# Ledger of designs, part 89: miniprotein binders against q96jn8r1131to1294

Target 1, 164 residues: q96jn8r1131to1294
Amino acid sequence: TLEFLENHGKNILLSNGNRTATRVASYNQGIVVINQPLVPQLLVQVRIDFLNRQWTSSLVLGVITCAPERLNFPASACALKRAAWLLRGRGVFHNGLKICEKFGPNLDTCPEGTILGLRLDSSGGLHLHVNGVDQGVAVPDVPQPCHALVDLYGQCEQVTIVNP
Short names: E, the ipSAE of ESMFold2; O, the ipSAE of OpenDDE; V2, 0.75 times the mean of E and O plus 0.25 times the DockQ between their complexes.

## First folded at step 9 (miniprotein)

Design cd2 (at its last look DockQ between E and O 0.86; V2 from the best seeds 0.00; counts 0 for: pae E 4.7 > 1.5)
Fold by OpenDDE base, look of step 9:
Structure cd2 (fold): chain B 164 residues (1-164), chain A 82 residues (1-82)
Amino acid sequence: as target 1 above (164 residues)
Amino acid sequence: SEEEKRIEELLEKIKELLEEAKRLAEEGDPEKAKELLFEAIRLIRELFEIARKLGNEELLKLARELLYEAYEILEEVDEKLK
């Protein structure tokens, strides 16, 4: 069963069998990691449950290749400087470095109810899914094993893991 | 084949872009270098797609090498832009 790990950002409260993450304070400290590593053809999806328009920006979605159980989470995913591939806004980032612009939809403007998915293909390409639609390869080559990461940042205050 | 021709075109252009990006970075035009690198990465992405379509592991490997070369150069360029 896909769940968020107990090791998470300090402003996160897990519920619903650790399938729902809620940021209960401020605009940051909201990183969560999904327990099972991504393997080829496994589609991991989260639904944006609630947005708080008080803040700017929104969730960051991506993967990490370090051991999530031991990770000391920074205040935001943007501060991850190793073993991190992230989707923020329309950009793709590797260890904080923008490696692609204008990829897929703007994550900062995805409305509540949007279902975002990550899937590895057999060659290590990381695909973004939006509401069940494959948006293409966000990252051409991602080392395995890797874990899906969600940063409940800015407007995004709650997400829930959903099954395909 | 059409794919083979495109592969050759991509490889040539990617290598040119990477070399030019390095040169521009050294010459003090990191902004332009960055633009070329993003273009290179875009072309590398297409190379990956073709490789996947053809099941060409050697091409995948080459694409990977080119990709991470681009990342390395981009990292250096990004540092210069700070």
Scores: ipSAE 0.572, ipTM 0.840, lowest interface PAE 1.0, mean pLDDT 94
Fold by ESMFold2, look of step 9:
Structure cd2 (fold): chain B 164 residues (1-164), chain A 82 residues (1-82)
Amino acid sequence: as target 1 above (164 residues)
Amino acid sequence: SEEEKRIEELLEKIKELLEEAKRLAEEGDPEKAKELLFEAIRLIRELFEIARKLGNEELLKLARELLYEAYEILEEVDEKLK
């Protein structure tokens, strides 16, 4: 079953059988990783449960291709400078470098209840799903194995893994 | 066919953009180089979509090579813009 890894950002509290992640302090230190690599046909979905409107920016979604179990996570996903592909706002970033200006919805404006999904297609393309609707290929080619990552940043204080 | 013609057009333009971007980065015009790289990446994304639709493994490999070449040049350009 899909769960968040026990190795996570220091401000994260896992609950609900490690399917819910809550950032319990500050605005950062909220990186969580799904406990299985993405493979073709696996859809990883999280629901935004709780937003704190104190902040302007919100969660970051993406993948990493390095082993996550013993990784020392930075304070925010945007500080990942290797082996990372991230969706932030409407931009797509690779190792801190913006590689696409506009893709999909603006993550900074997604409301509570939004279900966001990541899926790797058989060609290595990373798909974003929003409320069950495939938004297309956000990243055209991601090396495998890769691992789904959520950074509960800024506004985003709680997400829960949901089944398709 | 129309798709084969489009693939040829994309490959030619992508290679031209990457070479021009590399030259501009070396000549000290990284802002223009970055503009060309974003255009190249947009075209490479289209190439991936065509290759995936056709199931063309060799075209996928070529698109992948071009994509990572673009990333490498863009990293160099972005360093110069710091």
Scores: ipSAE 0.185, ipTM 0.583, lowest interface PAE 4.7, mean pLDDT 88
ESMFold2 (binder alone), look of step 9: mean pLDDT 85; pTM 0.838

Design cd3 (at its last look DockQ between E and O 0.86; V2 from the best seeds 0.00; counts 0 for: pae E 6.3 > 1.5)
Fold by ESMFold2, look of step 9:
Structure cd3 (fold): chain B 164 residues (1-164), chain A 82 residues (1-82)
Amino acid sequence: as target 1 above (164 residues)
Amino acid sequence: SEEEKRIEELLEKIKELLEEAKRLAEEGDPEKAKELLFEAIRLIRELFEIARKLGNEELLKLARELLWEAYEILKEVEEKLK
């Protein structure tokens, strides 16, 4: 089954059979990774459970292409300078470099209850889904294997893996 | 065909944008270079979409090469803007 990996940010508490991640301190140190790589047409979904609107920025969603089990995570996903493609706000970033200014919704404004999904297409394109609606290809050429990553940053205090 | 005409248009425009962006990055107008690179990347994304729909592996390979070039120029541009 899909679970958050035991190797995670320092401020994360895993629960619900490792399908729920909660940031229990501060605003950062909230990186979690799905325990299995994405495969073509597999849709990995998380629901935003709790937000703290005192912060301006919210969760970061994306993929990493290095093995996550022993990775030393930085304080925030945006500090990943290798092997990372991230959706933040409305932008898409590769290793800290903004490669698309506007893609899909603004993640900083997604409300509680929003279901965010990631999948690869048959050609290695990374798709974002929002509440079941395909937003198109965020990243056209993600190397495989890759793992879905969520950074419970700022506003985002809890997410849960949900089945399609 | 409609797809063939669009592919040719995309390839010509992408190559023009990348060449001009590289020139601007080296000649000291990196902000303009960045604008052209974002436009090129948008067109490369469309090229990927067409190539995927057609199952055209040769075009996918070409689109990846163009995207790699765009990323490398953009990295150089961002260094100059810091």
Scores: ipSAE 0.092, ipTM 0.560, lowest interface PAE 6.3, mean pLDDT 88
Fold by OpenDDE base, look of step 9:
Structure cd3 (fold): chain B 164 residues (1-164), chain A 82 residues (1-82)
Amino acid sequence: as target 1 above (164 residues)
Amino acid sequence: SEEEKRIEELLEKIKELLEEAKRLAEEGDPEKAKELLFEAIRLIRELFEIARKLGNEELLKLARELLWEAYEILKEVEEKLK
């Protein structure tokens, strides 16, 4: 089953069999990683459960290719400088470097209830899904194995892993 | 075929953009270089789509090589923009 790993950001509280992550303090320190690595044909999805409009920006979604259980998480995904491909706002980032300016919907404006998904295709392309709709390839070539990462940042205070 | 013609066009344009971006980065115009790189990446993405559609593994490989070349140049450019 898909769950968030126990190794997570300092402000995260896991519940619901580790399928729900809640950031219980501040606006950061909210990184979580899903236990099973992404493999082709596996769609991993999370639902935005709660947004706190006190903050700006929202969740960051992406993948890491390092061992998540040994990762010392920084305060935000933006500080990941290796082995990271991230979607933030409308941008795509690799190790903190913007590699695409405009992709898909703006993650900062996704409302509560939005279901965001990640899926690898057979060629290593990383697809973003929004409410079950494939938005296209966010990253054309991602090394495997990789794990889905969610940074509960800014407005995003709670997400839950949901089945496709 | 239509795809073959487009592949040829893409490859030519991508190579031109990458070379020009490198030149501009070296000549002190990293902003313009970055613009060209984003354009190159956009075209490379299209190349990936065609390769996937055709199931062309060799083209996928080439697209990957071009993509990572673009990333490396972009990394260098970003360092210059700091």
Scores: ipSAE 0.497, ipTM 0.818, lowest interface PAE 1.1, mean pLDDT 94
ESMFold2 (binder alone), look of step 9: mean pLDDT 85; pTM 0.840

Design cd4 (at its last look DockQ between E and O 0.03; V2 from the best seeds 0.00; counts 0 for: pae E 7.0 > 1.5, placed apart)
Fold by ESMFold2, look of step 9:
Structure cd4 (fold): chain B 164 residues (1-164), chain A 82 residues (1-82)
Amino acid sequence: as target 1 above (164 residues)
Amino acid sequence: SEEEKRIEELLEKIKELLEEAKRLAEEGDPEKAKELLFEALRLIRELWKIARKLGNEELLKLARELLYEAYEILKEVEEKLK
């Protein structure tokens, strides 16, 4: 089954068989990684469970291409300067640099209950799904292997892995 | 051990599938190549799970290399299916 890795941000508590991640302190240190690399047969979906609307920024979604089991995660995903492709707000970022200003919906405005999905197509394209709808290719050729990442940042206090 | 026997079985089968998929991609049967690649990916995921359970970093590295190889062949196959 898909689970979050035991190696995660310091403010994360895993529950529900490691399928639910909760940020239990502060506004950062909330990086989690899915326990299997992406392959074309795999759609990784998380549901936004709880938001605290006191902040304008919310979760970051994306992939890393480094082995995640022993990685020391930074305080936020946006500080990843190597091996990272991130969807943040409406932007797509590679190693901290914005490479696309607008892609898909604004993640900062997604409400509780939104189901966000990541899928790698067989050509290496990274797709975002929102509530079951494919938003197209966010990144056309992600290096492999890659691992799905969620940063429970700012507004986002809990997400749960759900089956497609 | 039984785990070691399973690892050897997986590695042998994965390599056979990847070799045959690469041949089929080059010889113009990309649909069959894709079928073999999906089976290889399934077996590599099993190898990955075993390697994580054992804490075997060398085996994890090998599983990552096999994933990389499988994906590279799959990219070639998908170009031919266009």
Scores: ipSAE 0.060, ipTM 0.518, lowest interface PAE 7.0, mean pLDDT 87
Fold by OpenDDE base, look of step 9:
Structure cd4 (fold): chain B 164 residues (1-164), chain A 82 residues (1-82)
Amino acid sequence: as target 1 above (164 residues)
Amino acid sequence: SEEEKRIEELLEKIKELLEEAKRLAEEGDPEKAKELLFEALRLIRELWKIARKLGNEELLKLARELLYEAYEILKEVEEKLK
């Protein structure tokens, strides 16, 4: 069963069998990690449940290859300087550095109800899915094992893991 | 081979750690259980890397299963620590 790990950002409250993450304070400290590592052909999806428009920016989505169970999460995913491949806005980042300027839709403008998915292909390529549509390979040859990461940042205050 | 010996060592140790973690969690020492689980998870990841290196899909599958099991136990242990 897919659910968020108990080790998470300080402002996160888990509910719904740890399938729902809610950021209950401020605009940051909202990182969560999904328990099961990504494997080829497994589609992991989260739905944006609630956006608070008083903030700017929105959720960050990606993967980490370090041990999530003992990770000391920084205030934001942007501060992850190792073992992190992240999608923010329209950009792809590796260890905090932008490696792609334009990829897929702008995550900062995705409305509530948007379903975002991550999937590894047989070659280790990380795909982004938006509302069930494969947006292509965001990161080629991602190290394994890796875990899906969601940073409930800025506007994004709640997400829920959903089945494909 | 060297890899085969290491695989056997890892599998044995991982299973021991997971079983011991379960026991300790049930016997009221969830903190120690958590430590053992962290060790198990580390060793499982090593097993995973060896499986990938060797292209051994069966071993990789086993590593994934062990990883899932470890995280399930960890979840239970963390509940006891609340």
Scores: ipSAE 0.301, ipTM 0.695, lowest interface PAE 1.4, mean pLDDT 93
ESMFold2 (binder alone), look of step 9: mean pLDDT 85; pTM 0.841

Design kl1 (at its last look DockQ between E and O 0.87; V2 from the best seeds 0.00; counts 0 for: SAP 73.281 > 70)
Fold by ESMFold2, look of step 9:
Structure kl1 (fold): chain B 164 residues (1-164), chain A 96 residues (1-96)
Amino acid sequence: as target 1 above (164 residues)
Amino acid sequence: DELERKIEEIIYRAFELVDKGELEEALELIVEAIRLAVENKDEDLLVWAIYIIANIAQELGDPELLEKVLELAEEAYELEDDPEIKWLIEYLEKDL
């Protein structure tokens, strides 16, 4: 069963059998990781449960290509110095380098109830799904194994893992 | 350790400035961060700072700066064969 790992950002509280993550303080320290690596048949989906409009930026979604169980998480996913492939706003980033200027919808504008999905295709391409609709390949050749990551940043205060 | 945290903050601030389109200020900060990372012998922060200055050079569309960034990455790779530096070199060479 898909769950969030117990190794997570310092401001995260896990609930609902570790399928729900809530940021309970501040605007950051909200990184969570899914407990299984992505494989081509696996679609990892999270629902945005709660947003707080006090903040201007929202969640970051992506993958890390190193083992997450003992990783020291920074305050924000965009401060991951290595092994990170992130979707933020409208951009795709690798370790802080913008590799795609516009991909999919603007994550900062996704409302409560939006279901965001990640999967690998057979060629190692990372796909984003939004409410069940494949947005295409965000990253064409992600090293494997890789692990799905959500940063409950800014507006985003709660997400829940949901089944396809 | 406290200096390491300061360098991390400078690099992240440079990233934020690039994201906001403040490229000249970002470049000034990241050059300082690179200098400090080299002096502190922090190879992990140096690699990350190279990614950020690569981003700045790409956004500026400055071929001369991109060439200098590639040279820096190649020098860093000769000192430490980090696969993240190798990936960056290959990425930059495809753009040139």
Scores: ipSAE 0.772, ipTM 0.913, lowest interface PAE 0.6, mean pLDDT 91
Fold by OpenDDE base, look of step 9:
Structure kl1 (fold): chain B 164 residues (1-164), chain A 96 residues (1-96)
Amino acid sequence: as target 1 above (164 residues)
Amino acid sequence: DELERKIEEIIYRAFELVDKGELEEALELIVEAIRLAVENKDEDLLVWAIYIIANIAQELGDPELLEKVLELAEEAYELEDDPEIKWLIEYLEKDL
């Protein structure tokens, strides 16, 4: 079953069989990684459960291509040194390099209840799904294996893995 | 390592400055980070810094700087066959 790994950001508390991640302090230190690697045709989805409007910005969604169990998490996904492909706002980033300016909806403005999904296609393209709607290829030819990553950042204080 | 931490902080700050649109200051910082990373022979931080400076160059819309970044990446790749440097080289070559 899909669940978040026990190796996570220091402000994260896991619950619900490790399917729910809650950031219980500050605005950062909220990175979680899903246990199973993405494989073609597997749709991994998380629901935004709670937002705290005290902060600006919101969750970052993406994948990492390094071993997640041994990863020393930085305070935010934006500080990942390598092996990171991230969706932030409307941008797509690889190791801090913006490789796409405008993609899909603005993740910073997604309301509670929004379901965000990641899926690899047969060509290795990483797709973003929003409320069940395929937004297209965010990252072409993603290295595999890779793991879905969620950074509960800023406004985003809780997410839950949901089944399609 | 204190120096490593310093370099990391500089790189991250440079990235933050990019987000604020303060590209010139970001460039100054990242160049310093690159220098320090090279001196300390910190390959991981060097790679990260190269990505950030590439981002800065891209945001500046400066093709000459992008070309310099490409050269830097190629030099780094010669020192270490890092797949992420390879990716960056290929990425930059497509845009130049």
Scores: ipSAE 0.861, ipTM 0.937, lowest interface PAE 0.5, mean pLDDT 95
ESMFold2 (binder alone), look of step 9: mean pLDDT 75; pTM 0.693

Design kl10 (at its last look DockQ between E and O 0.79; V2 from the best seeds 0.77)
Fold by ESMFold2, look of step 9:
Structure kl10 (fold): chain B 164 residues (1-164), chain A 96 residues (1-96)
Amino acid sequence: as target 1 above (164 residues)
Amino acid sequence: DELERKIEEIIYRAFELEDKGELEEALELIVEAIRLAVENKDKDLLVWAIYIIANIAQELGDPELLEKVLELAEEAYELEDDPEIKWLIEYLEKDL
């Protein structure tokens, strides 16, 4: 059963059987990780439940390729120093290096109700889905095992794991 | 370690400056962070700093700097077999 892992950012409160994550303070410290690794063709989806428009930037979505249970999370996903593949705004990043300038929609403008999904293909390619529609391969060869990560950053104050 | 935390903060600040388009200022900071990481023998922060200077060099479109970054990554890989450095070397070689 997909849940958010108990190891998470300091400003996160888990609810709804650990399927809902809420950032309850500030604009950061909002990293959450899905409790099981991605497997080929498993679609992990979260719905944006609540946005606070006073911030200009919004959530970061991606994967980490190291074991998440004891990881010391930084204040923001962009400060993950290794083993991180992130979708942010319109870009794709690995450990702070921009590897693709534009991929999919701008995450900073996705409205409440948007459903964002991640899955691996058989070659280890990481796919983004937006409202059920496959946006293609964001990262062509992600090391496995990897775990889906969401940083409830800025505008994004609540997400919920949903089924396809 | 207070010095490790300071180096980490400098690296992240360089990332923030690059993200805002302040490429020359970001480069100045990341070069200082690399020097400090080498002096302090902090291999994990050095690897991250190499990623950040690679990004800055890529955004500057500076082929001379990119070649220097590749050389630095290769030197770091010879000293310690780090898969993150190996990935970066392969990425930079394709980009060049």
Scores: ipSAE 0.815, ipTM 0.919, lowest interface PAE 0.7, mean pLDDT 92
Fold by OpenDDE base, look of step 9:
Formats: C-alpha cells, structure tokens, sequence
Structure kl10 (fold): chain B 164 residues (1-164), chain A 96 residues (1-96)
C-alpha cells in the first residue's frame, strides 16, 4: 500500500498508517516521500487536508530520482540539490531550473480538498492530475525509478494519500 | 569539511537572492561557488550550482550568458559524466 516514508522533514508528523502527513511547526521542513516508486499506469494521489492562510506559498509536488531512504531533506524542496523534478505554483522545475512557466493550475491557490495526482505514462512522461482531471505532461521524460514527493510548504499543513 | 560547508552556504545564499529577484548579486555568488566547487572537486555542489546559474541566466534573458553556461556545463561533463549535467546540456542546446 502507498504510504509516506519514515524519512521525512523535521516538522512532519505522520499518522493514519503513514498515509497522512502533518506539518506541526513553522512553514517549512515539511518534505515527505511516498514509499513506492512511480511506475507506468500507477496514479498516486494526495489530498490537501488543511491550509493555513498565514502563509502565501503552498505545497510543492514532484518526484525525486535518488534513493529516498537515505536522503537528507532540506528545509524546502526548492533547495533540493539534484535529482528533483518539481511543480511549484504554475511552474515546472528541475534542480531549481524553471523548465516551464505555466503548467496546470496554480498550486499555490488550490483549496482544501483538492486532490493532486502524479502518473507516469508509457513513454516516461509525468502527468499531473487535479481532482481526477489529467492536466497533461509536466515532464516529458522522467528518469526511473522515481518517487513522488510532497513538500508541505507554506499554507499546506496536512495532506493524505488517497486512492484513485 | 569546512570548504564544502562554505561552498554550500554560498550556493544557498545565491539561491535565496535569485528567489528574491536579485539576479546580479546571485550571479556573482554562484560563479564563486562554481569556482570553489571545481577546486574542491565537489560534484554534487557543482551540479547544483550549474543549474542555479543556468536559471539565473535564463531569468536574466541573457543569451550570451546562457551560452557561457552551456560551455561550463560541457566542461563539467568532460570532467565528470554526470547524467544531470548531460540533461542540462541537451536542454540548453534545444533552448538556444
């Protein structure tokens, strides 16, 4: 079953069989990684459970292509040194480089209850799903294996892995 | 390693400046970080720094700088055949 790894950001508390991640302090140190690697046709989804409007930015969603169990997480996914493909706001980023300006909805403004999904297609394209709707290919060729990553950043204080 | 820590701090600072839109100052810092990373043979920090400078160049809209970044990446790849450097090279070649 899908769950978050025990190796996570310092401000994260896992619950609900490690399917729920809650950031319990500050606005950062909230990175979590899903245990099973993405494979073609597998849709991995998380629901935004709670937002704290005190902050401006929100969660970052993406994948990492390094071994997550040994990863020392930075305070923010944006500061991942390498092996990262991230969706932030409306942009797509690879190791900090913005490779797409406008993609899908603005993640910073997604309300509570929004279900965000990641899926690899047969060609290695990484798709974003929003409330069950395929937003298209965010990254055309993602190295495999890769793991889904969620950074509970800013407003986003809790997410839960949900089944499709 | 003290030098590694120093390099990392410089990169973080450059990243923060970049995020604030202070691109010129970020550029100065990241260039220094790259120099030090090469000297210290720190592959991971070098890769990180090269991606940051690429982003800075892109945000500045400076094609000449982007070309220099491409050259830098190619040189880095010759020293260490890092797949992420290869990716960056291919990306920049398509964008330029």
Amino acid sequence: as target 1 above (164 residues)
Amino acid sequence: DELERKIEEIIYRAFELEDKGELEEALELIVEAIRLAVENKDKDLLVWAIYIIANIAQELGDPELLEKVLELAEEAYELEDDPEIKWLIEYLEKDL
Scores: ipSAE 0.702, ipTM 0.871, lowest interface PAE 0.7, mean pLDDT 93
ESMFold2 (binder alone), look of step 9: mean pLDDT 75; pTM 0.680

Design kl11 (at its last look DockQ between E and O 0.82; V2 from the best seeds 0.00; counts 0 for: SAP 71.519 > 70)
Fold by ESMFold2, look of step 9:
Structure kl11 (fold): chain B 164 residues (1-164), chain A 96 residues (1-96)
Amino acid sequence: as target 1 above (164 residues)
Amino acid sequence: DELERKIEEIIYRAFELVDKGELEEALELIVEAIRLAVENKDKDLLVWAIYIIANIAQELGDPELLEKVLELAEEAYELEDDPEIKWLIEYLEKKL
């Protein structure tokens, strides 16, 4: 079954059979990774469970294209120096370079209860789903294998893997 | 080591300054980080720094700077055929 990987950010507590991740301190050190690589048939979905609106920014969502089991995660996903394709705020980033100004919703304003999904299409295009609605291709050709990543950053204090 | 962590912190700070709209300060920091990464022969930090200066140049809307960043990326690729640098070169060529 889909679970968050045991290798995660230092401020994460896993629960609910490793399907729920909670950031229990500070605003960062909250990176989690899904334990299976994305394949075209696999839709990975997380629900935003708890937000703390004291912070300005919220979660980052995306993929990494390197092996996650032994990776030394930085404090924030945006400090991943390579192999990272991230949706953040209104933009899409590759290794810190903004490659799209606006894609999908503003993640900084998604409310509690929002269900965010990631999947690959047959061409390696990375799709975002929001509450079951496909937002289109965020990244047109992601190298495989890749793993879905969530950074419980700032506002975002808890997410849970949910089934479609 | 200690210097590598300091260079990494400078690069990330430059990235953060873009969010604040402090593009000139971000550029000053990333140029220094590039210089230090080259002197320290830190190829991984150099590659990342090139991505960050590309981001800054793009936000500035400065085609002359983007051309200089492309030249830098091409020089880095001659040293090591890193797929991340190749991707960036192709990206910049399409933007120009």
Scores: ipSAE 0.871, ipTM 0.945, lowest interface PAE 0.4, mean pLDDT 93
Fold by OpenDDE base, look of step 9:
Parts: sequence; structure tokens; C-alpha cells
Structure kl11 (fold): chain B 164 residues (1-164), chain A 96 residues (1-96)
Amino acid sequence: as target 1 above (164 residues)
Amino acid sequence: DELERKIEEIIYRAFELVDKGELEEALELIVEAIRLAVENKDKDLLVWAIYIIANIAQELGDPELLEKVLELAEEAYELEDDPEIKWLIEYLEKKL
């Protein structure tokens, strides 16, 4: 069963069998990691449940290649020191380096109800899915094992893991 | 470690400046962070800083700076075989 790990950002409360993450304070400290590592052909999806429009940015989605159980989370995923491949806005980032300027839809403007998915293909490419539609390869060769990460940042206050 | 904390603070500040588009000031800070990381022999902070300066160089559109970052990454890799440094080297080589 896909769940968020108990090791998470300080402002996160888990519910619904750890399938729902809610940021209950401020605009940051909202990183969560999914328990099972991504493997080829496994589609991991989260739904944006609630947005708080007083903020400008929104959730960050990606993967980490370090052990998530021992990770000390920074205030935002963008501040992860290493081992991070992140989708923010329309950009793709590796350890803070923007490696793609324009990819898929702008995550900062995805409305409530949007379902975002991550999937590894047989070649190690990381795919983004939006409402069931494959947006293509965001990262061509992701180290494995890796874990899906969601940063409930800015507007994004709640997400839920959903089945494909 | 106080020095480690100092380095981290510099890096975090650099990140904030990058996000604000204040790239020149960010560059100055991250260069200092790199220097301190080397002196403190902190590989993790060094890797972090190298990626940040690479991003700054890329955002500035400064190929000379990117080349310098590549050299720095190569030097770092010679000191320790780090897969993320290797990745960065390969990435930069494709960009240059």
C-alpha cells in the first residue's frame, strides 16, 4: 500500500491511513515522501485537495535518491542539498540546477482536483502524468532506487495518494 | 560544527537570492561557500554549492563561468568519486 512516510516536514499532519498529507501551518515545511520506491511501470499519483490562494507558488513534485527515513527535511524541497530531481512550476531541477526550462503544465497553476503522477519507464526515464495524461520524460535517467516526493508548498495545503 | 553552519547559511542565502533573480550577489556568496567548503573538506556542502553556482552561471548565460564550474567539478571528482559530481560533469560537458 502506498503511504506517506512518518518522517515528514514539520507542518505536515498525516491522515487517511497516511495517504493524505495536510500542511497545517505557514507556507512551507511541507515535504512528504511516499513509502515505496518507484519501480518501472508503477504509477504513483497524488491529488491536489486544497489550495490556499494567499500564496503564490504551489507544490513541488519529484524524487529523491537517498534514504528517506533518515532525511532531515529542509523548509522546502528546493533547499534539498542533494539527491533530488524536482518539478517546480514548469521547470525541472536537479539539486537546485535547472535542467529544463519548460516542461509540462505549470504546477503553480494546477487547480484543486488535479491528479499528478510519477512513473519510471523501462529506460529509467521519469514521466510526469497530469490527470492521467503522460506529459513525457521529465528526467531521462533517474538513479534507482528513488522515492516520490511531494512538497506541499505555498498554495498547496493538502494532497492525497490516489490509485491509478 | 560552527563552520558547517556558516557554510549552510551562506548557501541558503544564495538560494534565496537566486530565486529573487539577484544572481550577481548570489554568485559572490556561493563562491565564498565553495571556498569554505573546500577548507573544511565538507564534500556534501561542496557538491551543493557547485550545483548552485552552476545554476547561477547558466542563468547568467556565462559560458566562461560554466567552464570554471566544470573545472571545479572535475577537481572535486578527483578528490572523491561522487556520483552527483559525475552527473554534473557530464551535464556540463553536453552544455559546453
Scores: ipSAE 0.591, ipTM 0.828, lowest interface PAE 0.8, mean pLDDT 92
ESMFold2 (binder alone), look of step 9: mean pLDDT 75; pTM 0.683

